# Ledger of designs, part 17: miniprotein binders against q93zb6

Target 1, 365 residues: q93zb6
Amino acid sequence: SSSSSDPLLVKAAKGQAISRPPAWMMRQAGRYMAVYQKLAKKHPSFRERSENTDLIVEISLQPWQAFRPDGVIIFSDILTPLPAFGVPFDIEEVKGPVIQSPIRTEEDMKRLHPIDFEKLQFVGDSLKILRREVGEHAAVLGFVGAPWTIATYIVEGGTTRTYTVIKNMCHTAPDVLRALLSHLTKAITEYVVYQVEHGAHCIQIFDSWGGQLTPEMWERWSKPYIEEIIHAVKKRCPDTPIVFYINGNGGLLERMKGTGADVIGLDWTVDMADGRRRLGSEVSVQGNVDPAYLFSPLPALTEEIERVVKCAGPKGHILNLGHGVLVGTPEEAVAHFFETARNLDYQTLFQNHVPAEKAEPELVV
Key: E = the ipSAE of ESMFold2; O = the ipSAE of OpenDDE; V2 = 0.75 times the mean of E and O plus 0.25 times the DockQ between their complexes.

## First folded at step 6 (miniprotein)

Design w2 (at its last look DockQ between E and O 0.90; V2 from the best seeds 0.00; counts 0 for: pae E 1.7 > 1.5)
Fold by ESMFold2, look of step 6:
Structure w2 (fold): chain B 365 residues (1-365), chain A 81 residues (1-81)
Amino acid sequence: as target 1 above (365 residues)
Amino acid sequence: SPEEIKKLIEEAKRLLEEAMKLAYQGDYEKALELVQKAIEIATKALELAKEAGDPELIFEALFLIWFAELLQEEIEKKLKE
């Protein structure tokens, strides 16, 4: 259950009474920060930056030191666990992820094995250090990719805009694809539990390629596996909230709540009041300021933050962008976003819809 | 009693969930009836929670009223179209 020592972000995810929404940003550590760019020049390999404990911790803490977000997500990649269950990969600067030996046939499937955490010690070690460094002042977040998204990379051999191999496989070899998705579901479930056991307060599931499916295809090829992960994790880690995010999810919102996630992340194209109405009173929401507002004058950014918070309601909201921070984003705007969030007050914003709470007696004339 | 207040809160939640289903199906008049009943029940829960001095139940009732009013506003807008 929730305790008074839970970070604000965990309390919000569970729908508990709090005075303001916690805030963090997807991709809050990254190339928009000068300090990250300098580190990346010294360590040009993404695999090194994301697989060396000291570098992971330094990068993850850069936004913490600069902006004091309410959440600190581990610097990692949704593909990071792949070698641990038999799928080697590399990251090329232009192409992005490359998987030289895709899995497309039943014979290819024989290369898979149960996830081997000896190959992922840098994740566990980094989470423990992050937990100690932020203490009670922020939540530490871990994350995973959803089975459909991971399967897309493994089947396609990398990033693709066409998805033609995996979509064709839905027709020509559905039993192989289901077997792959089931293997990934088990591996990802264990990886979620591993991250929780090593310090994560909260886990975000990304179904990055799920937004490219029609709703019917998503229900068939993605949702059941996400639902299985969430149900298994809730059994083994009952105190750990799960955030579920799909970019381009306006047509999927009601279906997403059927997964059992504690928090549904909204992209920026969904009106927050509409998303809240469609998702109902029992699930929390995350999001959804358009990242482009970070390029706006600061008063306009303040007004948009306040509008989003008012639309999300007086509980169960994790303030965030609708997708990741864009390269070129001014660091001053990110600092302003977090300062604005820290100065919000639900009593002021919602008045009679929150319990009255006074720090001082009211002055009577 | 606290158990009576919790039962009222759960009934208001049930009515709001059903109202959402009806609104999704386009049955806005029936949805509005259920939302209005949920507001009445959540308001009674709030008053009993205040008398009991139970801040968690006060908080839950207030949120349900906020959510019901959000839903009611959209349903009433749809009924005018």
Scores: ipSAE 0.618, ipTM 0.879, lowest interface PAE 1.7, mean pLDDT 91
Fold by OpenDDE base, look of step 6:
Structure w2 (fold): chain B 365 residues (1-365), chain A 81 residues (1-81)
Amino acid sequence: as target 1 above (365 residues)
Amino acid sequence: SPEEIKKLIEEAKRLLEEAMKLAYQGDYEKALELVQKAIEIATKALELAKEAGDPELIFEALFLIWFAELLQEEIEKKLKE
């Protein structure tokens, strides 16, 4: 039952009738904001900022306070759950994520255990607080990494550019890799459900490294595990929309449609109208303004937002960037993006294709 | 009836999905025929939805027309190449 009380973003994800696209940005909390930079100087550790309830909530609410997005994503990392299932990691300033003990053998697999939510209370507590703070005015967004993406970090021992170790394991140790991916699938499924139970309205799955596979290898090594997560989550949390995002997904769209995700996230290298034609009428889309447009004159940004919205059509669109906000992005441009989004009207944009909605009662401030 | 309108909407959706497959296979002529039929059916659904005063069914029918027109434009472009 679509409750009349669903946030605008949840309605869009479900393909319900709404007057405008909801808007949020990947990395909307981040280094481009002066308030974030000030906080990050006080708390220099990324893990300190991402694993403390008060800091998570404060950071997650910085965009909410500044821009009033329709989506408030929890400030976290896709690697945050790793210590909770037996994979310790560090974040080095220069190298990024470092996993000191990669998992590459059956013996290494013995270090893995079921996900321990006592180690993740800061995520649950943060989601509850965020849900309270935004009320009915925004959707709270949770997120996870896809099994292949997480396995890439675990197997490679951190960030990679070549993916040579994990891609080689597909051939040299396929049973070990399948066991790892299956373990991660279970842990991530439980972690998604945990986030929903603690107040996430919507979940985004990031298969950030899935776009580095051939389509055949992606269908073999990534897709089945994502389908398993989505199926399990849909069974347990049927009212929670799932957004599935891969950066560089232009060759994977038809395959992504098959996962059971409610929303497919597009990067800016995909034409939005082409994305719609390829995905069909029953799948919602997210995106896909190029983050570089936030450095353009505001009129050019407005025109691009309107172009993307017109290409997405009057149903099942979540306005976003095609990827995260870039470092050095002007806060004014981000403000303008959200203001533009709030002022959009599908009746004006699609005169012959949208019914006259009864005006939603103005939120009396 | 709302049931009849929903049936028309589902038929239009099916035709559009088939048209997409045909277009992907390079059978643009048949894809265009199915898209045009989907527009006709969705237009009938829209008329009935307006008569019924059902805003949700009106919205669904209008979106299907929009989507069908988007697909038609691409197919017509391919037929001119």
Scores: ipSAE 0.656, ipTM 0.879, lowest interface PAE 0.8, mean pLDDT 94
ESMFold2 (binder alone), look of step 6: mean pLDDT 90; pTM 0.880

Design w3 (at its last look DockQ between E and O 0.55; V2 from the best seeds 0.00; counts 0 for: pae E 2.2 > 1.5)
Fold by OpenDDE base, look of step 6:
Structure w3 (fold): chain B 365 residues (1-365), chain A 81 residues (1-81)
Amino acid sequence: as target 1 above (365 residues)
Amino acid sequence: SPEEIKKLIEEAKRLLEEAMKLAYQGDYEKALELVQKAIEIATKALELAKEAGDPELILDAFFLIWLAELLQEEIEKKLKE
């Protein structure tokens, strides 16, 4: 029985009857918010902010307090689990992530171990608190990096623009790379289940660097490991929607179809109606307003939100940006985005062909 | 019956997915035939779902019509090129 108590975002992901699309934003907690900037000055380390329960909860709730999104994603990083399976890293202000000891050989692989959740208690505790704080009013979102994306950081030793080391390993050390990806697949599977068990309603998988592969290389080196994660998670957590997102996925949509993801996230370079035509009826979509529209006049932002929602259709849409909120985005524009989303009605948008959601009586508190 | 409506919805889905494959292969004429048939079946499902008062079945049928119309428009555009 689909419990009548599922958050709007979970209902949308499952393609259930709802009155409007749920809305959330990638990077909805971040440097564009004055409250975040104030907190970040007090706690200058990103690792400090992302690995302390109180700070994680406070930061994750900043958008909740300001904008009341339908999704509250945990403030974390896709690299957060690395130390828990034997890969230490640092975050430098200028360079970003730095992995001092890249894994490129079978000998380097000996440093990896099963994921240790004692080192990740701050994630579990934060998710429990977030679940309590938002109640039934929003979905709590967990997230992970895809094995290929995580392996890219590990092999390259940090952020790369060329991906030359890992792409070369596909040819020069394929067995080492397969072993790494398989290890990451296991660790990430357990980490997804851990997040769900601690209160995540929905999980997003970020294959942020998957879009930098050729379609053939993505099908060989990324897709199988994502399918393995999704299959394993669906077996253990059948009621948890999985969102699969790749930035620059316009050439990969048909290949992303069939991973077992409930929702495919679109970036703004994909036409939403084209995305629907290519994906079909069996998957939901997330997106895909260009983050740059948040710098536009509010009427133009409203029109673009309405356009995207109309192009997504009356079922299985999670309204989002096509990528994270940009630095310098006006908080007023983010507020307006969520207000616009709350005022949308599928009956109005689709000429009363959509059934009225039985308005649960809004408890006027 | 709800079972009959669900069966019509599943048939419309099947036809739409087949039409999508054919359109992707460049067989736009056959894709158009299947899309039109999917719309007909989904329209019947929508009518029956409205009579039954089932909001989920109404939405499922309507969404299939909407999606099939979007595919039809693209196929018809390709047939004119």
Scores: ipSAE 0.793, ipTM 0.925, lowest interface PAE 0.6, mean pLDDT 94
Fold by ESMFold2, look of step 6:
Structure w3 (fold): chain B 365 residues (1-365), chain A 81 residues (1-81)
Amino acid sequence: as target 1 above (365 residues)
Amino acid sequence: SPEEIKKLIEEAKRLLEEAMKLAYQGDYEKALELVQKAIEIATKALELAKEAGDPELILDAFFLIWLAELLQEEIEKKLKE
């Protein structure tokens, strides 16, 4: 079957027998790397770096060249698709993302249109190239923001610390907000399928700001739209696993399982054994080494990686950090993380009760 | 037979899911009873899977035992409190 030719990360997501957990890192390409800093100095516009095919591919492959992760995520942003359905945005050096024309009223909604993939060819082209470059040695990952998170950016006009405009809209203009969330759900669904069709093996959904809702509000304003995306994508792309991650998700884990995602990503504030116990046998997990351990002596980092893997169980685990790699992280620690992951062996960790899968091809630099 | 082993695995999974719901609701004594039954069933599945030499069924049964024991430890801790 085609499942025997899947990358290790895809097999783990599906709970298949493998010899070790695959590993990748959120933000594994970025400012902690000297090679990225040099490229970013030459190309200082984030929009250029994230919207030019050659730059996207170069940046995405920097951690592949250096560390050989089991997953290579496209260099992009959850806001990247916004202009393709009628929401222009900028990135300012101090403010970060800025949406000059927020959507808050029915009249504002008229600016929205169906997603236009002509404006996103750089994503599709980049994914095809990444798929070719890594071959069977790694999974290519695409990603999207969840409708609540994207709606928050669009309603607030950028990054927010208070979320007051969108939270107020839940009460003062709920029909407009539901219409916005429904439009985003359709656009994001098509964008997930687009990424899969152009080479992604696996898609991560980020509900970065979903953790700012009480569980009841999250069930009302975020979960149904995520469920709709996952349902539609599983129907159209049945072989593609979906990873679902929320920042600050300790109070939401059981509810996140209800979305139908194949993998639940845990942040570092959840003990992995506790998360595994709460999530049960029907889903895989991702995470969740605290990124601060990358600043520790290497033996301490090894011990924490092994502890997390033992706590996640003998299958269904994608090893990752609990959030993105921090600026200033030593590259040697990142290399050590991936080398430790490659040398893990479930048979040894779980006292030889799990079957070994065929060895992965030897990795080259 | 592999179908018998799969039936045992599915029953152990069902019992574990029910035990998790009971433990979440605070019904630790009933949850413990279901966890113990799940361990018995998954252990039987593991023995049969080993006799059959089926690596996928061995892993599935072992995972359920591992998860059940993790849940049992938490339930027993809660009952002592």
Scores: ipSAE 0.577, ipTM 0.874, lowest interface PAE 2.0, mean pLDDT 91
ESMFold2 (binder alone), look of step 6: mean pLDDT 89; pTM 0.865
ESMFold2, look of step 7: ipSAE 0.517; ipTM 0.846
ESMFold2 (binder alone), look of step 7: mean pLDDT 89; pTM 0.871
OpenDDE base, look of step 7: ipSAE 0.765; ipTM 0.914

Design w4 (at its last look DockQ between E and O 0.67; V2 from the best seeds 0.68)
Fold by OpenDDE base, look of step 11:
Structure w4 (fold): chain B 365 residues (1-365), chain A 81 residues (1-81)
Amino acid sequence: as target 1 above (365 residues)
Amino acid sequence: SPEEIKKLIEEAKRLLEEARKLAYQGDYEKALELVQKAIEIATKALELAKEAGDPELIFDALFLIWFAELLQREIEKKLKE
């Protein structure tokens, strides 16, 4: 039963009747905000900020307080669960993520263990608090990295530009890589369920590095593990929408549809109308305004938002950027984006192609 | 009946999916015929859904019409090339 109490974002993800697209932004909490910069000066470690309940909640709520998005994503990292299943890492200011002991052999695989949620209590506690703080006014969003994306960090020892070690392992150590991906699939599945049980309304899966594979290699080495996660999560949490996002996904859309995700996230390099035609009528879409438009004059930003929304159609659209908010983005442009989104009406935009919803009672501001 | 409306919606969806496949194969003429038929069926579903006063069925039918028109425009563009 579609509970009438689902957040607007959950309704959109499920393709239910709604008057406007819900809106949120990838990296809506971040360095572009003065309040975040002030907090980051007090707490200079990224791990300190992302692994402390009070700081996670404070940071996650900064966009909520400033802009009232329809989605509030937990402030975290896709690598946050790594120590909980046996992979320690550091975040260096210049290099980013560093994994001191890459996993490349069967012997290295012995360091992996089942995910230990005692090490992730700050995630669970933060999600519970966020769910309380936003109430019914927004969806709380959890997220994870896809097995291939996480495996890339683990195998490469951090950020890579070439992906040569993991791509080579597909040929030189395929059994080790399959074992790693299978372990990650189990750990990530449990971590998704854990996030849902602690208050996530919706989960986004980031296969950030999946877009660096050939389509065939992606179908072999990424897709099956994502399908396994989605299937397992759907069985345990049938009411939780799953958003699946790959940056640079223009060549993968038809393949992404096959994963069982409720929502396919599009980057800005995909034409939204083309994305809709390619994905079909049965899957929702997220995106896909170019983050650079937030530096444009506000009228041009409004026009682009309206264009994207019109291209996405009156059902199953979550308005977002095609990628995260850029550093240096004006906070007023982000505010304008969310205000524009709140003022959208599908009846006005699609001129009789949308039913008159019964006027939801005006939320008295 | 709501069941009849749902059947029309599902038929329109099937036709649009078939049309999409045909268009991908370059059979734009047949794809266009199926899209037009899907619009007719979805329009009938919309009328019946309005008469029934079912907002979700109205919404689904309207979206299918919108999607069919989106597909139609692309097919018609390809037929002119």
Scores: ipSAE 0.690, ipTM 0.892, lowest interface PAE 0.8, mean pLDDT 94
Fold by ESMFold2, look of step 11:
Structure w4 (fold): chain B 365 residues (1-365), chain A 81 residues (1-81)
Amino acid sequence: as target 1 above (365 residues)
Amino acid sequence: SPEEIKKLIEEAKRLLEEARKLAYQGDYEKALELVQKAIEIATKALELAKEAGDPELIFDALFLIWFAELLQREIEKKLKE
């Protein structure tokens, strides 16, 4: 199934033996980079930047060219597939995402249809180009939003601080909400497979708003749909690891493991050693340097990276921030993060828990 | 044999999972006993894997020892309290 030529990040996700943790950053292509700011000035529409193949590829490769991360994630949005199954959206300059025709009733549900990949050709084309451009040097990452998170946008009509409409629907129209979540589950499953077929090595599932639910409500309204996605994708794409991340996931970690994801992403508020103990020995982890450390003196950043890696253990770790890169982050700190990661050596950090390089399996006595 | 080594590895995993559950419940003395037993079993698996020259099993055993020590440190801290 997996080969020794897999990118380092894929090997880490599968818990295979490697010499250092791979690293990438959530939001590694973005506003903190001067090169992105200049491109965004020329192309001020986020929809254009995220839906034009040439711009997607250019933006996705900006951090690759600058920092050589071990993962190159497609520049996209969790809302990008929505028009492909009947939900138009816009990005307004100040307000952010706007869903012009929210879905809140059984009648609204009639606007949904099976996902139409002709409307997402730019995603597939971009993934193929990224795969070609990075070659064996990095994993190409695709991503989706989890059904609960996508449903919150579709029901609320955009971003909200309170989520009052969808939370009320849990009580007043639960059958409509379950039907919406089931439709999204099918659409998202197909979209994951589409990304894998077009070049993604690994898929990130983000349940960005899952942390707004109590753990029991998360078990009721989010987890079953994520489980279904992961189950279906593992059958159709058995070699593709799946990473699962929730913002504010300290109270949910053990429940997240139950989804069957290969890798659990930890946010910055969870101590890595504690997360590792709670998740057990059989899943990999991603994360979780506090992004605020990118504003620290570089030696302090190095110490924190090393501390996180030591806490995560000698395998099954994808080094990342515990949150997306913050606005205003110095590019020098990001470069230092990736350089530090490349210079780590598990033999040095974990001596008695990693085979010596000279005692490699092909050198038997 | 590889199958004997895999059985030891699976036994160590089960003991560590049970130790995690006991520690979560506050039963630190029993949890520590299970962790120590898991370390013994994983160490035996490691020595057999080295004799067999099986790199996959060597790595599996070493990781379990690391994980067991991670648990042991927290349990021992809790026992001092």
Scores: ipSAE 0.671, ipTM 0.891, lowest interface PAE 1.4, mean pLDDT 91
ESMFold2, look of step 6: ipSAE 0.657; ipTM 0.894
ESMFold2 (binder alone), look of step 6: mean pLDDT 89; pTM 0.868
OpenDDE base, look of step 6: ipSAE 0.665; ipTM 0.883
ESMFold2 (binder alone), look of step 11: mean pLDDT 89; pTM 0.871

Design w5 (at its last look DockQ between E and O 0.46; V2 from the best seeds 0.00; counts 0 for: pae E 1.9 > 1.5)
Fold by OpenDDE base, look of step 6:
Structure w5 (fold): chain B 365 residues (1-365), chain A 81 residues (1-81)
Amino acid sequence: as target 1 above (365 residues)
Amino acid sequence: SPEEIKKLIEEAKRLLEEALKLAYQGDYEKALELVQKAIEIATKALELAKEAGDPELILEAFFLIWFAELLQEEIEKKLKE
């Protein structure tokens, strides 16, 4: 039963009748905001900022306070759950994520254990607080990394540009890699359910490195584990929309449709109308304004938002960027993006009477 | 009836999914025929949904027309190549 109380973003994900697309941005909390930079100087550790309830909530609410997006994503990292299932990591300023003890052998696999949510209470507590703070005015978004993406960090020992170790394991140690991916699938499934139980309205799955595989290798080594997660989550949390996102997904869209995700996230290199045709009428879309347009004159940004919204059609669209907000993005441009989104009306954009949802309850200021 | 409208919507969806497959196979002529039939069915569904005053069925039928037109434009380009 679609409760009349679902946030606009959840309604869009489900393809329900709404007056406009909901809007949020990947990395909407981040270094482009002066308030974030000030907080990051006070708390210089990324892990300190992302693993403390008060800081998570404060950072996650910075965009909410400034821009009133329709989606408030928790400030976290896809690697945040790693210590909770036996993989310690560090974040170095220059190198980014570092995993000191990569998992590459069956012996290394013995370090893995079931996910321990006592180590993740800061995520659960943060989601509960965020759900309270935004009320009915926005969707709270949780997120996870896909098994292949997480396995890439674990196997490579951090960020890679070549993916040579994990891609080689597909041939030299396929059973070890399948065991790792299966372990991660279970842990991530439980972590998604945990986030939903603590107040996430919607979950985004990031297969950030899936786009670096051949379509055949992605279908063999990434897709089955994502399908398993989505199936398990849909069984346990049937009312929670799942967004599936891969950066550089233009060659994978038809394969992504098969995962059971409610929403496919598009990057800006995909034409929105082409994406709609290729995904069909039953899948919602997210995206896909190029983050670089936030550096353009505001009229050009408005025109591009309207173009993307018109190409996405009158149903099942979550307005977003095709990737995260860039460092140095003007806060004014982000404000303008959300203001533009709030002022959109499908009855104006699409001739022939898309039913407007009646009045959103006025934000009593 | 809402049931009749839903049946028309499901038939239009089926035709569009078949048209997508045919277009992918390069059978643009048959794909176009199915798209045009889907538009006719979805248009009838939209009229009935408006008469019923059901906003969800109105949107669903309208979206199928919009999607079918989007598919038609691409097929028509391919037929001119």
Scores: ipSAE 0.741, ipTM 0.908, lowest interface PAE 0.7, mean pLDDT 94
Fold by ESMFold2, look of step 6:
Structure w5 (fold): chain B 365 residues (1-365), chain A 81 residues (1-81)
Amino acid sequence: as target 1 above (365 residues)
Amino acid sequence: SPEEIKKLIEEAKRLLEEALKLAYQGDYEKALELVQKAIEIATKALELAKEAGDPELILEAFFLIWFAELLQEEIEKKLKE
């Protein structure tokens, strides 16, 4: 029961019949909003903002209050669970995330332990509150980083532009790296299930390294671990769709399909019609308006939204940007994006589709 | 019947997935054959769904036709190359 009560976003992820695409935005809560900037000045620590239940809920609901998206993603970070399985981290002013004790050797691996949800109670509590606050009007989304992406931070000790330490480790200590990835896979699987059990309707997996790795490296060092997560989660949480997104994923789309994700998120560098064609009829898509269009005149933004939706087809589409909202984005453009999405109607958009060489049956709903 | 319509829809889906595999392997002529067959089957499903007045089945059949035509256009471009 309750499948008819699923939020629009969940229905779209499952490819069910709906009258319009749901919409949400990656980074829809953040520095582009004046209300966020004010809160961040009062609470300048990102760790505090992302680890205090009241602040998480307030921040997560800021875009809900302003724009009424069809999805509300928890304000969090892909690194948030690291201390819960033995990897402390800090956020520094200039460098961003810092892992003071990287894991690079078998001895370093001894610091890892099974994920401790006592250290993550603020995540569970926040998801429960978000679920109550949005009611039936939006889906609550949780998210995780993929094992390769998380391992990169842990091995490199923070952010890097070269990623040479983990790449060298593939050759110098492959068994240690595989053991790290396997541990992360188990921890991330449990963390996905934890988020679902505490209120998330849908989970997004982010693998930023997928777009930065050669396809051969990605299939060797990332894909198998993502496949394992998705398989385990689908077995334990069969009603929960999984969205899989890689920044810069044009060369990986067909390989991403092979992970078993319910939804493939396209970045803005992939034409939506090409992406839909390459992914086939059985997988839903998410995306992929270029975030730079939020700086365009509003009529041009409307035209691009409509183009993307027409290219994605009359079902199985979650409207989103192809990347997170950029700092400096006008709030009026974000409001316009969501208002446009709410006013879309598949019957109207697709009733006039007649191929030049062949007649096509009209959509009748 | 709804079961007959669903059977046609599943066959069209199967043909389209096979066509995608063939197109990825470069066998565009056989892929096109399967896409055209999928369009015929999905069109029949759409006709029956309209007669039944079933909006969900109408949408499924329409989507498969829409998708098949999108795939056909790409295959035809590859064949001219």
Scores: ipSAE 0.583, ipTM 0.867, lowest interface PAE 1.9, mean pLDDT 90
ESMFold2 (binder alone), look of step 6: mean pLDDT 89; pTM 0.866

